VH-VL binders against p40099. Designs and how they scored, part 19

Target 1, 211 residues: p40099
Amino acid sequence: MATKQLLRRQIKRVINALDYDIIAAESHTISQAVRSLIASANSRRVACYMSMDKGEVTTGEIIKNLFQDGQEVFLPRCTHTSESKHFKLREDHHPHLIFHRMSSLKMVRDLKPQGPYQLKEPEPHIEESDILDVVLVPGVAFDIKTGARMGHGAGYYDDFFQRYKILHEGQKPLLVGLCLMEQVASPIPLEKHDYSMDCIVCGDGSIHWFQ
Short names: E, the ipSAE of ESMFold2; O, the ipSAE of OpenDDE; V2, 0.75 times the mean of E and O plus 0.25 times the DockQ between their complexes.

## First folded at step 10 (VH-VL; framework fv_cilgavimab)

Design t2 (at its last look DockQ between E and O 0.76; V2 from the best seeds 0.00; counts 0 for: pae E 11.2 > 2)
Fold by OpenDDE, look of step 10:
Structure t2 (fold): chain C 211 residues (1-211), chain A 125 residues (1-125), chain B 112 residues (1-112)
Amino acid sequence: as target 1 above (211 residues)
Amino acid sequence: EVQLVESGGGLVKPGGSLRLSCAASGFTFSDAWMSWVRQAPGKGLEWVGRIKSDYDGGTTDYAAPVKGRFTISRDDSKNTLYLQMNSLKTEDTAVYYCTTEGDYDILTGYSFDYWGQGTLVTVSS
Amino acid sequence: DIVMTQSPDSLAVSLGERATINCKSSQSVLYSSNNKNYLAWYQQKPGQPPKLLMYWASTRESGVPDRFSGSGSGAEFTLTISSLQAEDVAIYYCQQYYSTPTFGGGTKVEIK
């Protein structure tokens, strides 16, 4: 088994064993830190993710705060270039993320789990994001020394970041990793396609910045 | 070589209980999602339930006909899968197979790539 | 639950001839996010447990002969045996794993 895959399993095992109260507590701390971070940066267009039951920072409070503070909120939908008709970053059609604008907190709450992964995703007809100021990024593990992020292996976010840069003349939003303390790992192997985080917010409230 | 060996089958009266075991070898059992699939005599295949690996939460899912009556568990230290069957009904009569689920994607369960020989459970008055 | 329907119930084919088995799902088992069909095919010979033949609708499991092929997408699928061999006599099942796993009713393949 590859080192990266082994690390994923190790982290997942630890996270899955965590008490929900621990995850909730850390997520709350992260939510507060993120709220301050976004405010200080005067960020208006924020991409987040709809957290699921296990293995990641919960984002309910973050999303709530974004709406309360008047940010434009975007949530991701997994799609495929054959469906979206977006340009391919690979030789063949491939999966990729599209972020859609959530018009209200109610809209977010009304999202229903769909597909084999039972993800809560916006509907395809919802307005797609253009410019984003911040992307709150989930991960399996984060390296708080380097800013490296280990995803679930599908490369959705890396694809999105690359796609975003192409569409926006080399510019990318601020990439902020949301990291439970139990997801802190070092070193994290990086491949050429991997994007590091500009910032990692940890469950202890610490914020780590990277160039 | 992957090997799955079911045991514990037999004759039981309606309302009775039975516990099946599946001894696994030839692979890292703790990493595997495991399912039970049954087949009534002369009938087709029916998924009974699943238990995920601890790495993926160790959660269980059950088919509607057995939900509330059957319980799937695992002992990774013994490389053994279990099916506790309570409140058995005549329609539960079947060969019960333990299966591994293919690891084609880490996010969901998939097809059943390995099967045991099965153990027969007969529920009859 | 997704209902799987196979046709025909039974099929008699001469040795060396093509056998075609159809499977329909009550709803699409194609996941647009990864463009994968969550569909598998199994072979069950008399007195034996099922054996996985195909997953993702068209990917052959290791050791499965080339004469077996899967095709289709969405809610319509086909298993084809290009040249039926004696050892291919069995009941074949389709199965979706897009949601709670469900199997087709099976197709009995015999030699004519």
Scores: ipSAE 0.026, ipTM 0.582, lowest interface PAE 5.7, mean pLDDT 90
Fold by ESMFold2, look of step 10:
Structure t2 (fold): chain C 211 residues (1-211), chain A 125 residues (1-125), chain B 112 residues (1-112)
Amino acid sequence: as target 1 above (211 residues)
Amino acid sequence: EVQLVESGGGLVKPGGSLRLSCAASGFTFSDAWMSWVRQAPGKGLEWVGRIKSDYDGGTTDYAAPVKGRFTISRDDSKNTLYLQMNSLKTEDTAVYYCTTEGDYDILTGYSFDYWGQGTLVTVSS
Amino acid sequence: DIVMTQSPDSLAVSLGERATINCKSSQSVLYSSNNKNYLAWYQQKPGQPPKLLMYWASTRESGVPDRFSGSGSGAEFTLTISSLQAEDVAIYYCQQYYSTPTFGGGTKVEIK
């Protein structure tokens, strides 16, 4: 049996051994596929993430293209219900994710690493998202047969999607997983609150849709 | 049960070198983040450096006083952590402890949940 | 680096009485995004290696008696031993792991 912990470890080992040029080439291919996807979906409000130094698709080009193409761009901030004005989904205060509107590419480039995780995050006073058309979703692994996603384990994105659905009468944005070829895995078991992707864009430029 | 056993301590002259080993058992060593912490005789605790698991990048970090002189490595096939100490100074005299880091969040460690008995390094002419 | 300052340097307490150890950091070790204090406490008995007592400021490590409790947030923290036992004679260290780890100078607890 392949547990999430074993699979997460195996995939991270593979990705950490990859040459940066391979990650860059796959990320460029993904950025072109995402650009076409957003254009064809007539999407305006796009949430993206700031890629970490290792272990995932780099998003710098994607974010640049979003601004160039006139999209509204939203970036995430990790926070906690004890500090935010947002309601709790569970009995106790818990971590959650807020997306904030970035007004320009310069604003994104000026973000500085902060805190013990050295994350580049928007400042709390910046306008929060409401309606989103597309969310570009990170993960450790993706199952291109089922749409399943394995995250880093904190549940930030799944919490955001559930919160979004509650606030928007059951509606959700298009969930697009960004996947290096080396992050493709099967099977990935889903837990009760795990959200599946609507599509997964892979490092070879392929797009896998799930109905 | 988790066991950490340091070895390789001893007397060395200033400018000399010494290699410490830490034999680990009772847990999956290849998953663990490992640190060295030292304690000069009769003094407090000082973090020396760490090495992450290969899974999490295998990267090392060092305290400023030892950076460039000390090198941490691991051999997962032997469940062994190493500390290579070069250009030793009298202020490096201490008991050196091998520790595991408690990874309570996937992104950071640096809490030290299991400790060995330590090995004494004495740097004296 | 974050400087950790403990007080007092030494503490003499009668058996069964409360012992209180203070720890201050030169800057906050609370990460607001997850609301966790990156602060640990260690016990070191004579001739023994240190032993982890507490992490996240107030969470006891497995096997630690409930007479040990931690409190505080941000830059000021307290370790309390509610009823001192003979086996609690030790030096206690606080340690931050918000960044490059640093330890306090230690507090020696003795029986009065």
Scores: ipSAE 0.000, ipTM 0.586, lowest interface PAE 11.2, mean pLDDT 87
ESMFold2 (binder alone), look of step 10: mean pLDDT 92; pTM 0.944

Design t3 (at its last look DockQ between E and O 0.84; V2 from the best seeds 0.00; counts 0 for: pae E 3.1 > 2)
Fold by ESMFold2, look of step 10:
Structure t3 (fold): chain C 211 residues (1-211), chain A 127 residues (1-127), chain B 112 residues (1-112)
Amino acid sequence: as target 1 above (211 residues)
Amino acid sequence: EVQLVESGGGLVKPGGSLRLSCAASGFTFSDAWMSWVRQAPGKGLEWVGRIKSDYDGGTTDYAAPVKGRFTISRDDSKNTLYLQMNSLKTEDTAVYYCTTEGDYYDFWSGYSYFDYWGQGTLVTVSS
Amino acid sequence: DIVMTQSPDSLAVSLGERATINCKSSQSVLYSSNNKNYLAWYQQKPGQPPKLLMYWASTRESGVPDRFSGSGSGAEFTLTISSLQAEDVAIYYCQQYYSTPTFGGGTKVEIK
């Protein structure tokens, strides 16, 4: 717990000091690698995330490319089991993610910042995902030797992966971590609920597979 | 025990400048998000601004009445929070409190409540 | 900005009796995604700084007596002192942190 928090703080400090032009260049390189990966996997249903202003790989180009290439695009909404009425993974009601289908790039661009964190999220009534082929996964740090991922601490993605497996007879989508070069770290300690990536796409365009 | 001690208050004429300090102890200052809150004599509370920890970006946010005139900074090596106040107005007369934010570990970087407070330092702006 | 309105401006309550302080926000401070109300309560005794009593509307800060409780959701909230003690004479403030923090105007509680 201490080691994970120290590593998280160290990496956040480096990334927050990073010039935006470097983040943009790495994100562009990642977007091209992701586009090729999705094409070669013949994937149709792709979950992506809406990147924050800083601190992670930007996803605007990735999302645009997904629509241009004819993929079905899904974006996440933070919710709570007491509101969504989805099943609980723990004794008490708890936060979780739902992915919703975005029918067009216009729908994505029309999303407005909402709530105390000013997140751009789909409306609750929009069609929820079922089967997904690929999930593009954010994180604070990635271990390109093992596939380990360190998230931002809330466990949203690990909860979603567990929930997905329960609903789909143990199947899971391809988990693709998106990693700035400055987010590469080793070792990353894994805990009981942590899911590893199937591959990690890095800021230099390299793709690291763990299957 | 968490302790916050403000200093640097005093009498200043309109248009003047003043720098407040807040010495912190009893917690890991470098991890904390810090705020300033003020209270005019006999009046209610007003948030002034905040500064995040350096590893969460070190960014600042300010209330509209002080934006462009006040600057919050921190020196983690001295466990000290600062408030630089420029172009002071009579409306800035208040007791200024140094505070800690209660929820500073959230990736999404929202606003918070204030769990620890100093005793405050009085700033009087008058001709 | 979210405007916070407290009522009453002052109240006098006999020792051992219940005191009730109301706080309204100009818009909801409930975030449905985590089911939390972004609302805090503070106590300020004469000559002292404010002291945190409650956060997330109903969670009592460590060391705050059980006689203090918070309730409400969305845009309307209540701080209740179930049995007023002499040391509870103070001004009480609500504060939202759903957006840029703002405070209510305060409610002065006195012994009748």
Scores: ipSAE 0.457, ipTM 0.809, lowest interface PAE 3.1, mean pLDDT 90
Fold by OpenDDE, look of step 10:
Structure t3 (fold): chain C 211 residues (1-211), chain A 127 residues (1-127), chain B 112 residues (1-112)
Amino acid sequence: as target 1 above (211 residues)
Amino acid sequence: EVQLVESGGGLVKPGGSLRLSCAASGFTFSDAWMSWVRQAPGKGLEWVGRIKSDYDGGTTDYAAPVKGRFTISRDDSKNTLYLQMNSLKTEDTAVYYCTTEGDYYDFWSGYSYFDYWGQGTLVTVSS
Amino acid sequence: DIVMTQSPDSLAVSLGERATINCKSSQSVLYSSNNKNYLAWYQQKPGQPPKLLMYWASTRESGVPDRFSGSGSGAEFTLTISSLQAEDVAIYYCQQYYSTPTFGGGTKVEIK
């Protein structure tokens, strides 16, 4: 079995070599599937991510649809427990995600790149999410047989999921992985702290559910 | 042991072109982000540009003074980094160092420090 | 671009004495999301390329003697040589990598 590190590199190499048109086409298909999924689930509070130019499913259309359909939209911000004053999941202060409510599509579009990584993130003063119905989750790779997700290695989303469960008496939102066809991989090693997806939406429009 | 060896420096007239090479060994070159840093005679250090690894997109970034004139590329099969310099100016005169960037790479990685340096190659632009 | 300012320009210190070099950035290079300072220090001896001493402001590069230490946060940083040795004669540079990499002007350290 390949290590996560090797698999990440392999997948990233493939994804980075993909034509943007392919990514766009698959993302469009995914956005349609996600829209139907959210509608059928009657989900109202949806966390998404702000996609960047390469390497992941683009979320612009997804976000647009969420606003059009009247969902409450939340986007993530990377922070640190020393800043956020949230409880620590480790012995020392550490990075973690906070989701903030976007009031409008315009608000999302007005987000400015910030920090050393020039991420488009909500401002700290923006309302933080409480209850979420669905979290659309990015990844480097997804196992459509098991629901396993391989992230970028920082553990931001796993931390968030764990944090969420602690804050909400063991409950978690529906975790939906957004997966380009080129990100489908098996097997993906799963560690104790890793959270599997409840659903994975793939670039071919297929939806895979997991128990 | 990591080794970086620059070559290709020399004397060139303003408006001329020159291509520098950096031969790398002692590490997995294809995984490394590489930068060029230059130092004018008796002056400080100036970042020139960088190229990411292929699995991180292979994208390049350049300092404003050289943007549009300089091109960074790599041949992983030869473990070689290149700096193509066109439309050279007198102010481009410097020792050019090939460098590796520190081991801080992620999907959103910005810039980094430079952990390994070559001995440099001198480029002199003069009439 | 972030402007890096070092002080002093030159420093003469007796052997065995402490040398202190300061570096100031025009804006903070502390990233609140990971609480890391995107600041490095280099040593350049005559006729040699720069050598990395510190990264993340205070993390010592492998092989660097423990008499070298980095401190500071935000926009003010210090490189300290606790006991100056003859081989420490060099120009020292700070460098931020919070944004487009920029270097300080350098501090020349000599033996008094």
Scores: ipSAE 0.096, ipTM 0.706, lowest interface PAE 2.4, mean pLDDT 92
ESMFold2 (binder alone), look of step 10: mean pLDDT 93; pTM 0.955

Design t4 (at its last look DockQ between E and O 0.82; V2 from the best seeds 0.00; counts 0 for: pae E 9.8 > 2)
Fold by ESMFold2, look of step 10:
Structure t4 (fold): chain C 211 residues (1-211), chain A 125 residues (1-125), chain B 112 residues (1-112)
Amino acid sequence: as target 1 above (211 residues)
Amino acid sequence: EVQLVESGGGLVKPGGSLRLSCAASGFTFSDAWMSWVRQAPGKGLEWVGRIKSDYDGGTTDYAAPVKGRFTISRDDSKNTLYLQMNSLKTEDTAVYYCTTEGDYDYWSGYSFDYWGQGTLVTVSS
Amino acid sequence: DIVMTQSPDSLAVSLGERATINCKSSQSVLYSSNNKNYLAWYQQKPGQPPKLLMYWASTRESGVPDRFSGSGSGAEFTLTISSLQAEDVAIYYCQQYYSTPTFGGGTKVEIK
């Protein structure tokens, strides 16, 4: 949609004007709130993402805290159904996401940038996730009134959530959006297969629940 | 509709400086990732560097032979791309092209879909 | 850096005949996540700037005639002109955009 493209551009412009210190401060505040949320939910199996330097909540502290607190940590790898041998959700082969178990913080720190986008991703041979308690979800924008999320446009997370539900009899993990204050937007247009968050953790430490 | 017009080329002595400009029209310049590509007389094409849109961080990347000597900047209010060339060497002699990078998905890469006419830079004593 | 090698350096082809240009990269330019080959082809006519012909190895840029086709995957690619026209006299370059962009040395196509 043209509206989603416009909103993506608006948000990225704002974030790219921020000093790193602001992103770092908000990310630290978010990490504290996430740590508390995971403890209160008594969660063990947590999927997180590897943040880029700009444009999103940084996750280094979150990942460190997960290992320190004894959680099982899973990180994503972008792939394609033609390659992964996972079942298709659409007529043609398509992109999708696989989470892989990270056995230690060292294993995470040793990940190397790969491909044209220089993403730090787990190697394909590493054990894939099954049951997850919490998924920490990135996005370009979040609607704190509705739980709506706008991703980067490839649909990786929405595909993963649908795939997960098929494999687990309609069950899903707790979906927690991580949101800089500058990524708050309303309204966010949703399409047929877009998943909403169960809660959104914002840069000021606030937690917004939608169920 | 898309037009890119380079200017500022000319003769400079080794060690000198020169500033190239590229005037853009027919597209939303502020959204575009822009590159410079050069071609030495009678030779092939060589990427020089790029600047991302302000939207995507406004960061620059450079080819190794020019890193530290060349600086790419943009003025979105004037729809203009710049290449500041310092400490020029005879091997910098080339036609310099202003290019747009293709935006085929969210993670646009270094394919060059629109090109200007080029401006000649000659570095000679 | 990924080295791009083109062959032949030049070829002469009669009007209406097929022209075939090869391009080899020093490593794969296929990105497994999206299953795309990050390979482009450019045409540079005498006295003109380069023009994009193909991207993702085989996708024609808008306005490029059907006689131009691209094929190949991974590290080996081909540009084919099925029926050479007078206006196709040019130098053709391949270029990878998997990483820091690099170009092949060019192939000059002439009328025999």
Scores: ipSAE 0.006, ipTM 0.604, lowest interface PAE 9.8, mean pLDDT 88
Fold by OpenDDE, look of step 10:
Structure t4 (fold): chain C 211 residues (1-211), chain A 125 residues (1-125), chain B 112 residues (1-112)
Amino acid sequence: as target 1 above (211 residues)
Amino acid sequence: EVQLVESGGGLVKPGGSLRLSCAASGFTFSDAWMSWVRQAPGKGLEWVGRIKSDYDGGTTDYAAPVKGRFTISRDDSKNTLYLQMNSLKTEDTAVYYCTTEGDYDYWSGYSFDYWGQGTLVTVSS
Amino acid sequence: DIVMTQSPDSLAVSLGERATINCKSSQSVLYSSNNKNYLAWYQQKPGQPPKLLMYWASTRESGVPDRFSGSGSGAEFTLTISSLQAEDVAIYYCQQYYSTPTFGGGTKVEIK
């Protein structure tokens, strides 16, 4: 079995070779499916991510739909426990995600690239999320048989999920993976700290549920 | 052992063109971000440009002084990095180094962990 | 582009003594998301290519003697050679890779 690192590179190579039109088409399909999913679940507080490059499902349409449908929208900011002063999940200070409420679509559009990776992130002073109903989760690869997700390797989302459970008495939001067809892979090795998805929405419009 | 060997340097007139090559060995070339860094005689180091791995999009970036004139490319099947230099100027005179950019972790910035011996490009009338 | 400024331009130090090189960036190269400084140090000996000494401001590259140390954060950094050796005669460069890579002007270290 290939290591996560090797698999990650393999998937990234494939994704980077994809035409933007393909990614856009699949993302549109996913957006429609997500919109329906959120509506059916009566979800009101939705965490999403700001898509940046072609290596992931684009979220512009998803975010637009969330605002149109009256959901509260939250986007992530990468921070560090030494800065945020949040509790540590490790012995040393470490990176982690904070989700901030976006008040409007305009606010999202006005986000500025920050840091060496030029990520569009909310400002630190923006209201932080408390209860979330749904988290739309990016990934490098997804196992539609098991619900396993392979991230970029930094563990940001796993950390967030663990952190969320601690803060909310063991409860977690619905974790929905957004998956291009080219990101479907099996098997994906899981480590103890990895969180599987409750649902994976694929580029063909299929929705896969996991218990 | 990682090895980078530059070639193609020489004397060229202003306005001329030259293509440098960098032969790489001792590592998985296709996985590596590669950069060119130059050093004018008796001067400091100047980043010229970069090409990412195909895994990360294979895109290129260039320093302002060479943008539009220089082109970086790679042939992973040959483990070779290239620098096509057009419209050369006297100020382009330098030793040109090919470098690998270290990938220490997911969030690693890319410092230059391996360097070739360099090849001298002299632009003079 | 981020401008890197080194000081001094040249430094003469006796064998066994401490050498201190400073580097300043025009803006912070500390990324709050990972709390890392995107700063590297290089050593270049005469007739040789540069050699990576330090990355993340204070992490020594493999094989680099422990007499070399990096410190600082944000926009102020220091490379220290605790006990200068003869083989340490070189030009040292700082470099930021927070954005488009840029180098300091270099510091020539010589034996007094």
Scores: ipSAE 0.025, ipTM 0.595, lowest interface PAE 5.1, mean pLDDT 91
ESMFold2 (binder alone), look of step 10: mean pLDDT 92; pTM 0.936

